# VH-VL binders against Peroxisomal protein 2: the designs that were tried, part 15

Target 1, 213 residues: Peroxisomal protein 2, of Schizosaccharomyces pombe (o74758)
Amino acid sequence: MTHNTMLQRFNGLLEPTHLYIVSVVAYSACNRPDKISGIAKEAMEHVGPSIYPKLREALVKSSPLVGFPRTINSLREMTTNIPPPFPDEFARAADADIDTGKRGKIYFEKTYGKVTQRVLRSMQSSSLDLANIALDYAYGKVLSFNEVVSPLETSLMIIAALVPQDVNPQLRGHLKGALNHGATKEQVMSARNIALEISKECGIQFKGDIETL
Key: E = the ipSAE of ESMFold2; O = the ipSAE of OpenDDE; V2 = 0.75 times the mean of E and O plus 0.25 times the DockQ between their complexes.

## First folded at step 7 (VH-VL; framework fv_cosibelimab)

Design a4 (from q2 with heavy chain S31D; at its last look DockQ between E and O 0.78; V2 from the best seeds 0.00; counts 0 for: pae E 2.6 > 2)
Fold by ESMFold2, look of step 8:
Structure a4 (fold): chain C 213 residues (1-213), chain A 120 residues (1-120), chain B 112 residues (1-112)
Amino acid sequence: as target 1 above (213 residues)
Amino acid sequence: EVQLVQSGAEVKKPGSSVKVSCKASGGTFSDYAISWVRQAPGQGLEWMGVIIPIFGTANYAQKFQGRVTITADESTSTAYMELSSLRSEDTAVYYCARDLWFGEDAFDIWGQGTLVTVSS
Amino acid sequence: NFMLTQPHSVSESPGKTVTISCTRSSGSIADNYVQWYQQRPGSAPTTVIYEDNQRPSGVPDRFSGSIDSSSNSASLTISGLKTEDEADYYCQSYDSSNHEWVFGGGTKLTVL
């Protein structure tokens, strides 16, 4: 019986910053907020205090995928067990000066590339409101804000959020989307495999095999 | 591994209809769409339509609009294609294929095919 | 709608290289991914190339796909031809405007 660090457990799969982002989001998606403060402490010890705002933003960004309740609990565990090393800021305050709807559309198009219109039409055929909310809110206000967590880091976070939820159609799009946002195939597969191992630890039952590149 | 197993060959008279089944096994049916493709003797592949179970919608090639109905039963992991007002030109092998629809373009798994013969 | 035009047949000797073209009649071939399917007599089609140039596991690396925007075409290239490569080959792409899958007319590959 030993206590393994995330670095020891997933040796060499991702660089430390990416590993910690993927890990906190995967545990949040599994409804294990109790795991997050330990990971955040390890991250600050290994990377330094500058990782704290990245982990907070990754959890915030995960909210359209993970849901607000699990995100709230995960952020609370982090803030109550680890004093933030820097003052918290409303990072998106400057968004009042830009067209976030356009930013979101550009981000959506980069994610889906050549299949953009087919994906959009599929959402629209089910609900015009869903398609509009996904573009304006999830992509526009949340995912396309990349001043704290980069597009590459956001793509790895999305994978970590989706694997525990057993949603292969959406995961498939974002595995490919991560490549479009600059991740290597190795980084994408590592994020997927880390999230899958965390899901298994947390007792997530899958209907079948989890999508891969 | 996911497999698609289709119903057996049919012989039909002109003016009747046929309903071909396609049962998926070894996977999660709601993760994928099912497309239907036919091939007349000595001819090429012709896409007929798709059922997308997660949205509960079907899309049809314009050529078959009004004659084809594609449905799915998630509880049995089975897709169905029904073609009505059959004519001799509808004699073909009918395939179902797993259509990844979201994020990747591939018909990655095909059923074995169902021969439908339309003759009097 | 657009059409995908393939040569009716191509032939080449074992060990040689063959290229099968797939030309899109309107709109750009680069706007949507192109897939290639192999069909041996009496069998269902199988995928040999997807998403322009990707190879499924189990497909030999002598199969490759490419896109040429200037000729508005896709190509399937098979190097080191083997007699088992003798089959019909179909290209396929998506029509985003009409929301339909489109197949090419097919090409019979003969390995002499």
Scores: ipSAE 0.469, ipTM 0.791, lowest interface PAE 2.6, mean pLDDT 91
Fold by OpenDDE, look of step 8:
Structure a4 (fold): chain C 213 residues (1-213), chain A 120 residues (1-120), chain B 112 residues (1-112)
Amino acid sequence: as target 1 above (213 residues)
Amino acid sequence: EVQLVQSGAEVKKPGSSVKVSCKASGGTFSDYAISWVRQAPGQGLEWMGVIIPIFGTANYAQKFQGRVTITADESTSTAYMELSSLRSEDTAVYYCARDLWFGEDAFDIWGQGTLVTVSS
Amino acid sequence: NFMLTQPHSVSESPGKTVTISCTRSSGSIADNYVQWYQQRPGSAPTTVIYEDNQRPSGVPDRFSGSIDSSSNSASLTISGLKTEDEADYYCQSYDSSNHEWVFGGGTKLTVL
């Protein structure tokens, strides 16, 4: 399926900005940085140049989930192939003056709602260090930052990052988590399905059925 | 259709141990947790513990701590519950249940149960 | 730690509506999701309600769950009662204080 066909398929279910956010992150997760610049250019043409910072930030936010190497490659390709109308900036400069750990906890609790303690316990059971890093860094410094990409958009991006990785337990949590951040079922499923289509395009092999709402 | 199939009934002497198996058919075993719940004759349900196979870690109810061991074999999609130092009070039907580990609070699939009888 | 208290038994005629309560002894009933399980005689439990008010596939809409914070209770409501609904029903919730699942004592529903 071409990206344009996908855009048409999900038109009305997912707004274009969100579709492009999901798309670039999904391709990044699939380790297809070669697809990023083209999508970004299309996004800028269709939505407007203002989408570029959002795409950049979405990729940045995906780094704890997708991994730094793939994220770096995706951002490099995007930056190299798109004229520099938007210079890079340190968007999180103001975070130096706030408790990002606290922000992350709040975001985490909102994401998981009534299952927060159970999820936290589960993470801690695997590794206390990893659980703490996840909360302080992934959620604290990265995901809970909402100045460029909203919590709703972040949720959709997270879904896009997880689907290609075939991690149903985590996907299950974040599919529902997205609802807690204001996404509709249609938006959540659209993000999921787009990511799934991209995964298939990229030749991702799945163990079985991908988690759904 | 995903099913949990448990091992057959056991008759044990006091002080012995019993190991019950729970095999998952269909689905992805590693995507879920397996909880164990028992039910004494004419009594209610009692949670014993849970294992997350992908992590290889188990959590137990305090009541059974030190006496119960829950394990999982991902290669065979089978969870095990071993209860040691058996007492007459341990006579019960033991159930395994698929525990939706993340996102949902539910035991959505149950095994058929395994009767364990502890008698002299 | 908390306990979940259910009535020992309830009875009603076919076609009527019955409600089974589940009261949490401490903490708020709303802090954690409540599940309901149906257990017919001689059978394993099956999930009829999860996450307070969600129905699994295959469970008829006659079954509904609710939470009442004022009474610190959850309720399972069965409308249009059928003979096949005769079973024991258990509520369940997660205790975050000790990370254990807690079951209610169970309610025997008799269809008259």
Scores: ipSAE 0.838, ipTM 0.923, lowest interface PAE 0.7, mean pLDDT 94
ESMFold2, look of step 7: ipSAE 0.457; ipTM 0.795
ESMFold2 (binder alone), look of step 7: mean pLDDT 90; pTM 0.926
OpenDDE, look of step 7: ipSAE 0.824; ipTM 0.918
ESMFold2 (binder alone), look of step 8: mean pLDDT 90; pTM 0.918

Design a5 (from q2 with light chain S96Y; at its last look DockQ between E and O 0.10; V2 from the best seeds 0.00; counts 0 for: pae E 11.7 > 2, placed apart)
Fold by OpenDDE, look of step 7:
Structure a5 (fold): chain C 213 residues (1-213), chain A 120 residues (1-120), chain B 112 residues (1-112)
Amino acid sequence: as target 1 above (213 residues)
Amino acid sequence: EVQLVQSGAEVKKPGSSVKVSCKASGGTFSSYAISWVRQAPGQGLEWMGVIIPIFGTANYAQKFQGRVTITADESTSTAYMELSSLRSEDTAVYYCARDLWFGEDAFDIWGQGTLVTVSS
Amino acid sequence: NFMLTQPHSVSESPGKTVTISCTRSSGSIADNYVQWYQQRPGSAPTTVIYEDNQRPSGVPDRFSGSIDSSSNSASLTISGLKTEDEADYYCQSYDYSNHEWVFGGGTKLTVL
């Protein structure tokens, strides 16, 4: 445990909004929901109440990667300890009127660029069902939604979700994918490094070196 | 520093089999794919197949389908290529190469090569 | 399925610029990444260009890659040619139709 704020710990690596998004998701991925409320309070203090829905959405978006149980616990801790500054609303209500599968496919293709088919084939070779669910649900319903958290922020969040899990094959794709969504190399590496430091703080043991850009 | 170290040269008779090993060091073996590429004397590079150790499944070039078997042992970070029913045309230097599966679309690290000579 | 065609050989004097072409027989050259490998005599290949135009660490900026959709070809350009650049060069791309890696036939570069 540290007494330093996230801003003090990682000053200058990311803009505050991005830093807080990366931080809450990284701790969630480490199964440390106890850290979420403090970070959220700090975020609201430094950025303002408008960051609250972004943090909520970032955690929601991390659910296909981190898992629903950890995400639920993180959100519960956040909402229990911090009165929401705004009423909760179903942000994805408008998705009922669009083809989210198509949106997900487009987002997937943008993420992986020329290696899109290779990545897709790799998933399909293991399970057609998983590949389809990943595209239709994870990418279609969750990750490609950009009304609250932008694609760039989403990419940084994804990195934050993957690093603690020690899943280099997936991390490799999304490190580069973040560039395709407009992140700078510095932002990508900062998100990675912040997530890595948080992972170490949380006692995560890695099998080897963590993938880098 | 990540390296791929291959087994030594082999001399085989026609009809026999050869198994070449490729040991990875300095990295996470399961996080990337291992391809096998051969080069006959004075000829170009020819891709034979690939394995992703974490999955344990291999994909082969059509030309070698049925004669080549690629395997991997994650505990020893070693990939293997076995070629059966050897013929003189199989005389070549065989390379293993790391394929950054979802990242760089290239073979970024190569083994030193293994000469396999097939002669009666 | 597609093939990649390279010139058998090219030659140029030190300090000059040389270009090696790699032409795809079918499909668009731009659909898949193209890589370039350098192979010196008696040595294993090494990557000099990946993802069409990216240089690995340690590869000098004299090496560059490009894609030309109009000619359906990729090109490796070496400026400020040095004697150490004398080698065989291979282009490579992935064929999704049969899920195979495809190499060009190789180009022997001689530095005069």
Scores: ipSAE 0.175, ipTM 0.725, lowest interface PAE 3.4, mean pLDDT 92
Fold by ESMFold2, look of step 7:
Structure a5 (fold): chain C 213 residues (1-213), chain A 120 residues (1-120), chain B 112 residues (1-112)
Amino acid sequence: as target 1 above (213 residues)
Amino acid sequence: EVQLVQSGAEVKKPGSSVKVSCKASGGTFSSYAISWVRQAPGQGLEWMGVIIPIFGTANYAQKFQGRVTITADESTSTAYMELSSLRSEDTAVYYCARDLWFGEDAFDIWGQGTLVTVSS
Amino acid sequence: NFMLTQPHSVSESPGKTVTISCTRSSGSIADNYVQWYQQRPGSAPTTVIYEDNQRPSGVPDRFSGSIDSSSNSASLTISGLKTEDEADYYCQSYDYSNHEWVFGGGTKLTVL
C-alpha cells in the first residue's frame, strides 16, 4: 500500500468531501465495490457523518453513467457494512411537483454551452429514444437534482465515472462542462488524475491517452 | 430538400387570436426545432419561441409568455403558433424557421412569412 | 439579458469591401455562436454565416464572419460587393441564461 488513507494518498489534490465523492464513484466504475465501505468509513471519520448521504447520492447519480448493476453492488457494499447514520429518504419526492424535463434541459445546456446542439444531435442520430431518455431521465431526473450533491460535485463525480470507462468523447464534454458548473481547472484536473490513478490500480487498460482539460 | 410552407395572410380585430401554421416537407419533422420570428413593418426580427417536437417542449420569449402557444402535429408535419389578445402592435409578418439544434446552431430554412394585420 | 447592437446603415460601392459590426452588451461575444442573416426586400431571411464563421453551401466565400473578443463584437465582412448584396443584415446569438434567441437590430446595406 502506498498510503494508509485516500486522504494521505491524494494529499491536497481535492478538499476531502470532493475526494471521497470522486473516489467511491471511480471504484464503482471500475467494478470494485469491495473498496467502497473502507472509503465511506474514512470519509465519515475525517469529514463527519453528514458525508454518508452525499456518498450514497453520488453513487445513485452515477447510475446512468456507470450502469445499474455496478451501482447496485457498490451501494449494497456500503450500506451492508456501514450502518447509515441517518434514515434513508426518497430524496427526489418533491420532484413530483416540478418540471424535471426543463430542469434537465437547463443543466444539459449549461454543461455543453456552445456545443449543446452538436451533442444532442449525436444522441438523436444514434437513437431518438436514447436522446429522449437521456434528457428526461439521465439529465432530468438524475443529474440535475442538486438537493444533496451540488452541480459542481456532480461534475466531479461524472469525471470519476467516465475516466475508468475509456470514453473520451463523453469525458471531453464533461471536463469542460465542470468548468461551466463552477469547478476550477485545478479541481477538474485533480478529479481526472485521481480517477486515472484509481483506474490503474484496478487494472484498467486504456486504448490511448485520456482526455485532459 | 426541406421546405417550410406557411398559411395565408390574416386580418384580425384587437382582442382576438390568430393561429399560423408551418408545414414541413422532407426530413424527419420530429427531429428538429421550429422557431417563430416576427417582423413588424419597417422593423427588425424578433424571436417569439421554439418547439422541439421529439422532446415535446416549447419555450417562449419572456415578452410573449402567456400570450403565445406553439404546438406541433407530427402526423401532418405541421407546427402552429397561436397569439392571443391581439393588439395593433402585433401587426407583423410571422416567420417559422428550422432551428438545427444539432451541429448547426442557426436558422437554416425559413418559411415564406405570414402577414397578420390587427386593425380596428 | 444581453442585446446585440448593429449600425443602422452602411453603404459602399460595387467591388469594395464592407464590414457590419454586432456588439454584445453584456457577457462575452465568444461564449455563444453568432449567426448572420440576409434579408432582401419582400423576402424571408436567409443564412449567410453560422457558428461565428461558417458559410452554408451556396454562399460565396466573399462572405466571412469573425469574432473580436477585445471589442466584444462579431463582424460580417462582404468583399467584392455586388448590387444583389443590397439587403438588411441581422446578427443573432443565443442567450442561455434566459433561453432566448437574440437578434441584432439590423443593418441596411446600400450598394451604390
Scores: ipSAE 0.006, ipTM 0.458, lowest interface PAE 11.7, mean pLDDT 88
ESMFold2 (binder alone), look of step 7: mean pLDDT 90; pTM 0.925

Design a6 (at its last look DockQ between E and O 0.53; V2 from the best seeds 0.00; counts 0 for: pae E 12.5 > 2)
Fold by ESMFold2, look of step 7:
Structure a6 (fold): chain C 213 residues (1-213), chain A 121 residues (1-121), chain B 112 residues (1-112)
Amino acid sequence: as target 1 above (213 residues)
Amino acid sequence: EVQLVQSGAEVKKPGSSVKVSCKASGGTFSSYAISWVRQAPGQGLEWMGVIIPIFGTANYAQKFQGRVTITADESTSTAYMELSSLRSEDTAVYYCARDLWFGSDSYFDYWGQGTLVTVSS
Amino acid sequence: NFMLTQPHSVSESPGKTVTISCTRSSGSIADNYVQWYQQRPGSAPTTVIYEDNQRPSGVPDRFSGSIDSSSNSASLTISGLKTEDEADYYCQSYDSSNHEWVFGGGTKLTVL
């Protein structure tokens, strides 16, 4: 009996770096931090130690979507069971010198394109505070920082975070948004399908069919 | 496949109100919105408003603000449109339509069969 | 607010091609997706085009949609016209300023 590696399990669906980002975030969103260290070890062996800070940043970036408790546990699992190959640094230190609100707005606009104003106004009609927090915190401080994890990689990570949560309206927006950030249709569908398979393994119960392109 | 089945025809007097139901089957009811559209005899389509389940609010066309109330009951997968202070000009067929999440990246993909409301003295 | 203006009626013979226009009065037609609905007499509308030029499953490929920014209009084109295509056709777009759906006035297509 041998456990299948993520590369064997999802052969050819994504390049390895993208596969590992999607996988760790999907398991984190499923509340399976116990899976993270094994995947991170595999990633370092196949891609090299430079993937470790990418996986850490992908988990950090997922926190507005996954929630802090699951993100904290996933990061703890990774760091306590795998020695970090590089010193940890405050990656966003340079943000003190820029307008992250503007950066977030630009990122939000690229994600949603033609429907930007409608999405924003729809959030505002439900809660002005939530809309402001989403723009200033989730997009401004977290998602639009791309010095470690690119906009394309961020889009795949977002899909991986959303699929386990059974939130089709948000998932549909980000499936299309990933195309706007340069992902191919194949990459988007692969990320979605990998996250769906991981969700099923983790026992996630869906109310209906999961959105697709 | 999504289906929308509406309540039957109604005859109302001016000044009263009417409440039309729209029962949805198929898909996850909380994953999409329901818009209401009316069509007076021999005339075109006119959007009235929408219930947006993910945000828990309804949005109304300016023309109907103050007279229309749109609600949803998730336990029965049913949307409702209530129009008050009825006038003869409100005689129309009232349709519900699935409006995926309301907004420019949305569209109507399924329509109910329509409910005739006749307002006469 | 803006209006979507359609011709009141169009007619064409079976097998031919017809184009129904939908002109936006203010703002750009390209800023919001355009949908097209078919309504046969006595029936509810059905969607024949969404997102400018996409067909729902079951709608034949002789139905197509397009956007012309220079005339600020959308078009529904029906090729290989069949008598069963005789219906009213409505365009629709979103008013982002007022959060409202806007329908065109409708076009009666007669196939003779």
Scores: ipSAE 0.000, ipTM 0.502, lowest interface PAE 12.5, mean pLDDT 89
Fold by OpenDDE, look of step 7:
Formats: C-alpha cells, sequence, structure tokens
Structure a6 (fold): chain C 213 residues (1-213), chain A 121 residues (1-121), chain B 112 residues (1-112)
C-alpha cells in the first residue's frame, strides 16, 4: 500500500472535491471502510470542512450500487473518526413533499438519453419488480437528489461504485451517461481510472478488460 | 481485434430446424449483446432477435416469436440461433452481430461472416 | 411499430455528392438514434454512421449523417464519391414500442 495522499497519487486528474468523492466511494465499493476516514480527513484539510457533507452524501448515494452493508460500514468508519461539529442531518426531508418517482424517471431519462427504452427493457426482462424498485427507489429517492451532491458529481460517484464490481454492462451506460450530466470525457476517464487503480490496490480481480469510453 | 466467427452453411428440409453458432473473440463477451439478422437472396436486412449473454435472456422480433430460440454460452463466448419449422422463405444468409445494447453508442459494430441456410425439398 | 423507407437506388459520378434518405413512417425520427450500414457484394454489413451523425473509426469524413424532424427522415450524405463507395446502404433505428430493431429496405448506390 502507498502512504501517499489521494491528492499526491492522482494529482491533476480531477479537481480535489471530485477526486475525494470518487476515492471514498471506490474504497467503499472495494469493502475497505478502513480507508474512508483518512481520506475524509485529508479532504477536509485540503478542500475545507464543507466537503464532509458531500462525502457523506456520496456514500449514501452509492448504497443502491455498492450495497447497504458496505455503505453502512464505510459511513460508520467515517463518522466515528470525525469531530462532533459535523452532525448527521436528514437532507431529504423536503422530498416528502415531492413526487420522487417522477424525479427519478426524469433523471433516468437524462442519464440514458435515446437509449433509455433499451436499458429499461433490459431491466424489465429480468424482473419487473426490480426495474420498478430501481426507478422509484434508486433513481427516485437516492440518485436524483441533488441538494448536496450534483448530478455531475453523482455520475462520477456512480462510475467509482461500478468499476470495482466488474460490471461492464452497467458501467458502459453510466460512462456515457456521465457525459449527459455535464462531465467531460477527461473527467469520466479520470474517475474510471482512479477507481480502477484503487480496485487493483484492493486486490479486485477482473474477468477481463474494463469498459471505457 | 474483435471477431465473430459463424458456423458453416446448412442445407435443410422443410419442417426441420437449424442451429447456427457465433463465436466471439477479442473482446468481453458478457459486456455486449448479440443480435441475429438475416438476409434473403437479393433482399434487405431483417432483425430476428437479441440475447444478452450475462442475463441469459433473449428478445425476439414478433415475426419469429415461437420459432426462433437464441442462446449463449459465456464459457465459450458463443451465441446460438435456432430456427424451427423451416420453410423455403427462410432461405437466407444469417448474420450475428455485436450489439452495443447498454451504451449510448447504439449500433452493430462487428458482424459475423454470415451463414447460408438453404431450405429445399 | 414503424417502417423505414429508403429509395431503391441512387447513382452519381465520382467526385460528386450523393444523399440517401431514410423516412420513418410513424413516431419521431429523433426519438431513437439512426445508424447507417454499408454492404458490399458478398460481404457483411459495416457501420458508416451511428447515433445519427457519428462516424466510427476508419470511416472517412466524407460520410455524414443528419436528421430532419420536419420530414421525419434521416439522411446519409457521401461527398467526394469514390468507386469504392458503390454498395448497398441500410438505415437502422430502434422501435421502442415493440423493442425491435428496424432496418430500411436498403439503397443501391451505383458510382457511374
Amino acid sequence: as target 1 above (213 residues)
Amino acid sequence: EVQLVQSGAEVKKPGSSVKVSCKASGGTFSSYAISWVRQAPGQGLEWMGVIIPIFGTANYAQKFQGRVTITADESTSTAYMELSSLRSEDTAVYYCARDLWFGSDSYFDYWGQGTLVTVSS
Amino acid sequence: NFMLTQPHSVSESPGKTVTISCTRSSGSIADNYVQWYQQRPGSAPTTVIYEDNQRPSGVPDRFSGSIDSSSNSASLTISGLKTEDEADYYCQSYDSSNHEWVFGGGTKLTVL
């Protein structure tokens, strides 16, 4: 393992905020919660305390992709080592007054653009229940919420969550989807490559080549 | 380099079945879909169906529903298309093609060399 | 369901520009991406345009694609026509209503 900071390791690939978002989610996806608190501290040191809510939210947003157990462990590790001035808040309180299903649908459609129906069909062909839950919950309640983490940041986070899992079909969609949410090709590739390097560091074994733009 | 290599030409009698194979190499088989397209002599291209190997599920054109079965073996990176109850109108060159089903780049980027299936009494 | 209609044939001299149209019968042509495939005699099709107007690697820039919503059609334009461009060309789009890929009837391009 390297003793270098994330900023030293990946300097210039992403702006610091995005780098730290991608890094914590990638390690979470690799089931390495032990790495999260150190990265969070580094992030607050270099970017400022305001990044903490973003890192927390990024981990929360990754839960439908990474899974609740790993996400819970990552958040636990982070919160146990963070000073009291950063209390937990229910950021989605206002969602009680809106149609999050509709919001999720719109977000889904923006992510996949003209291939939306094919992607939806692929999900539905496996399970109608899963497809509906993905839209209503994952996209509706979780991913489309943009008060703390922006759609662009969310896209980079999604890439960071998927790469360690070696799920090329889903990764392909979200690599392209990130562009639809305003990410540059360079940002997309940087997020991918950072996640890939972290995955290798964590000992992830891939079946083959990882999807790229 | 990605390649799709199909099985050889077939001669079948009406009422019989044919199974054509398509072996993929040079890429990640499970990351893509495989579509089947046929072309009757002197005619245009006709889509038959698609399979997503990683999911094991196939979608078929309505015209061929009930007669066509598309399968895939991930261990050998091979897709199969079986057409039953063959008739003379099924005489055609059958192509497999890699289908970028999941991405925004939605096109058949690689094609097999084609398999001629002749149905005659 | 929709159909894609192409002219049966087009012809033009080398160095000139030719356009092949692809008209969608129902729904909007802009709802789904349009692809164009080139097929030379005795060979499998190859992609020349994807996502309405994108060129795969190796396809010359004299090939271009466009969408016209007013006519509900897509067009393949080949400038600086070469003898090697003589082939059949097929447009393709995805039908979201029945989840099928749809091909046009094909256009025979003859280089005079």
Scores: ipSAE 0.519, ipTM 0.839, lowest interface PAE 1.5, mean pLDDT 93
ESMFold2 (binder alone), look of step 7: mean pLDDT 90; pTM 0.919

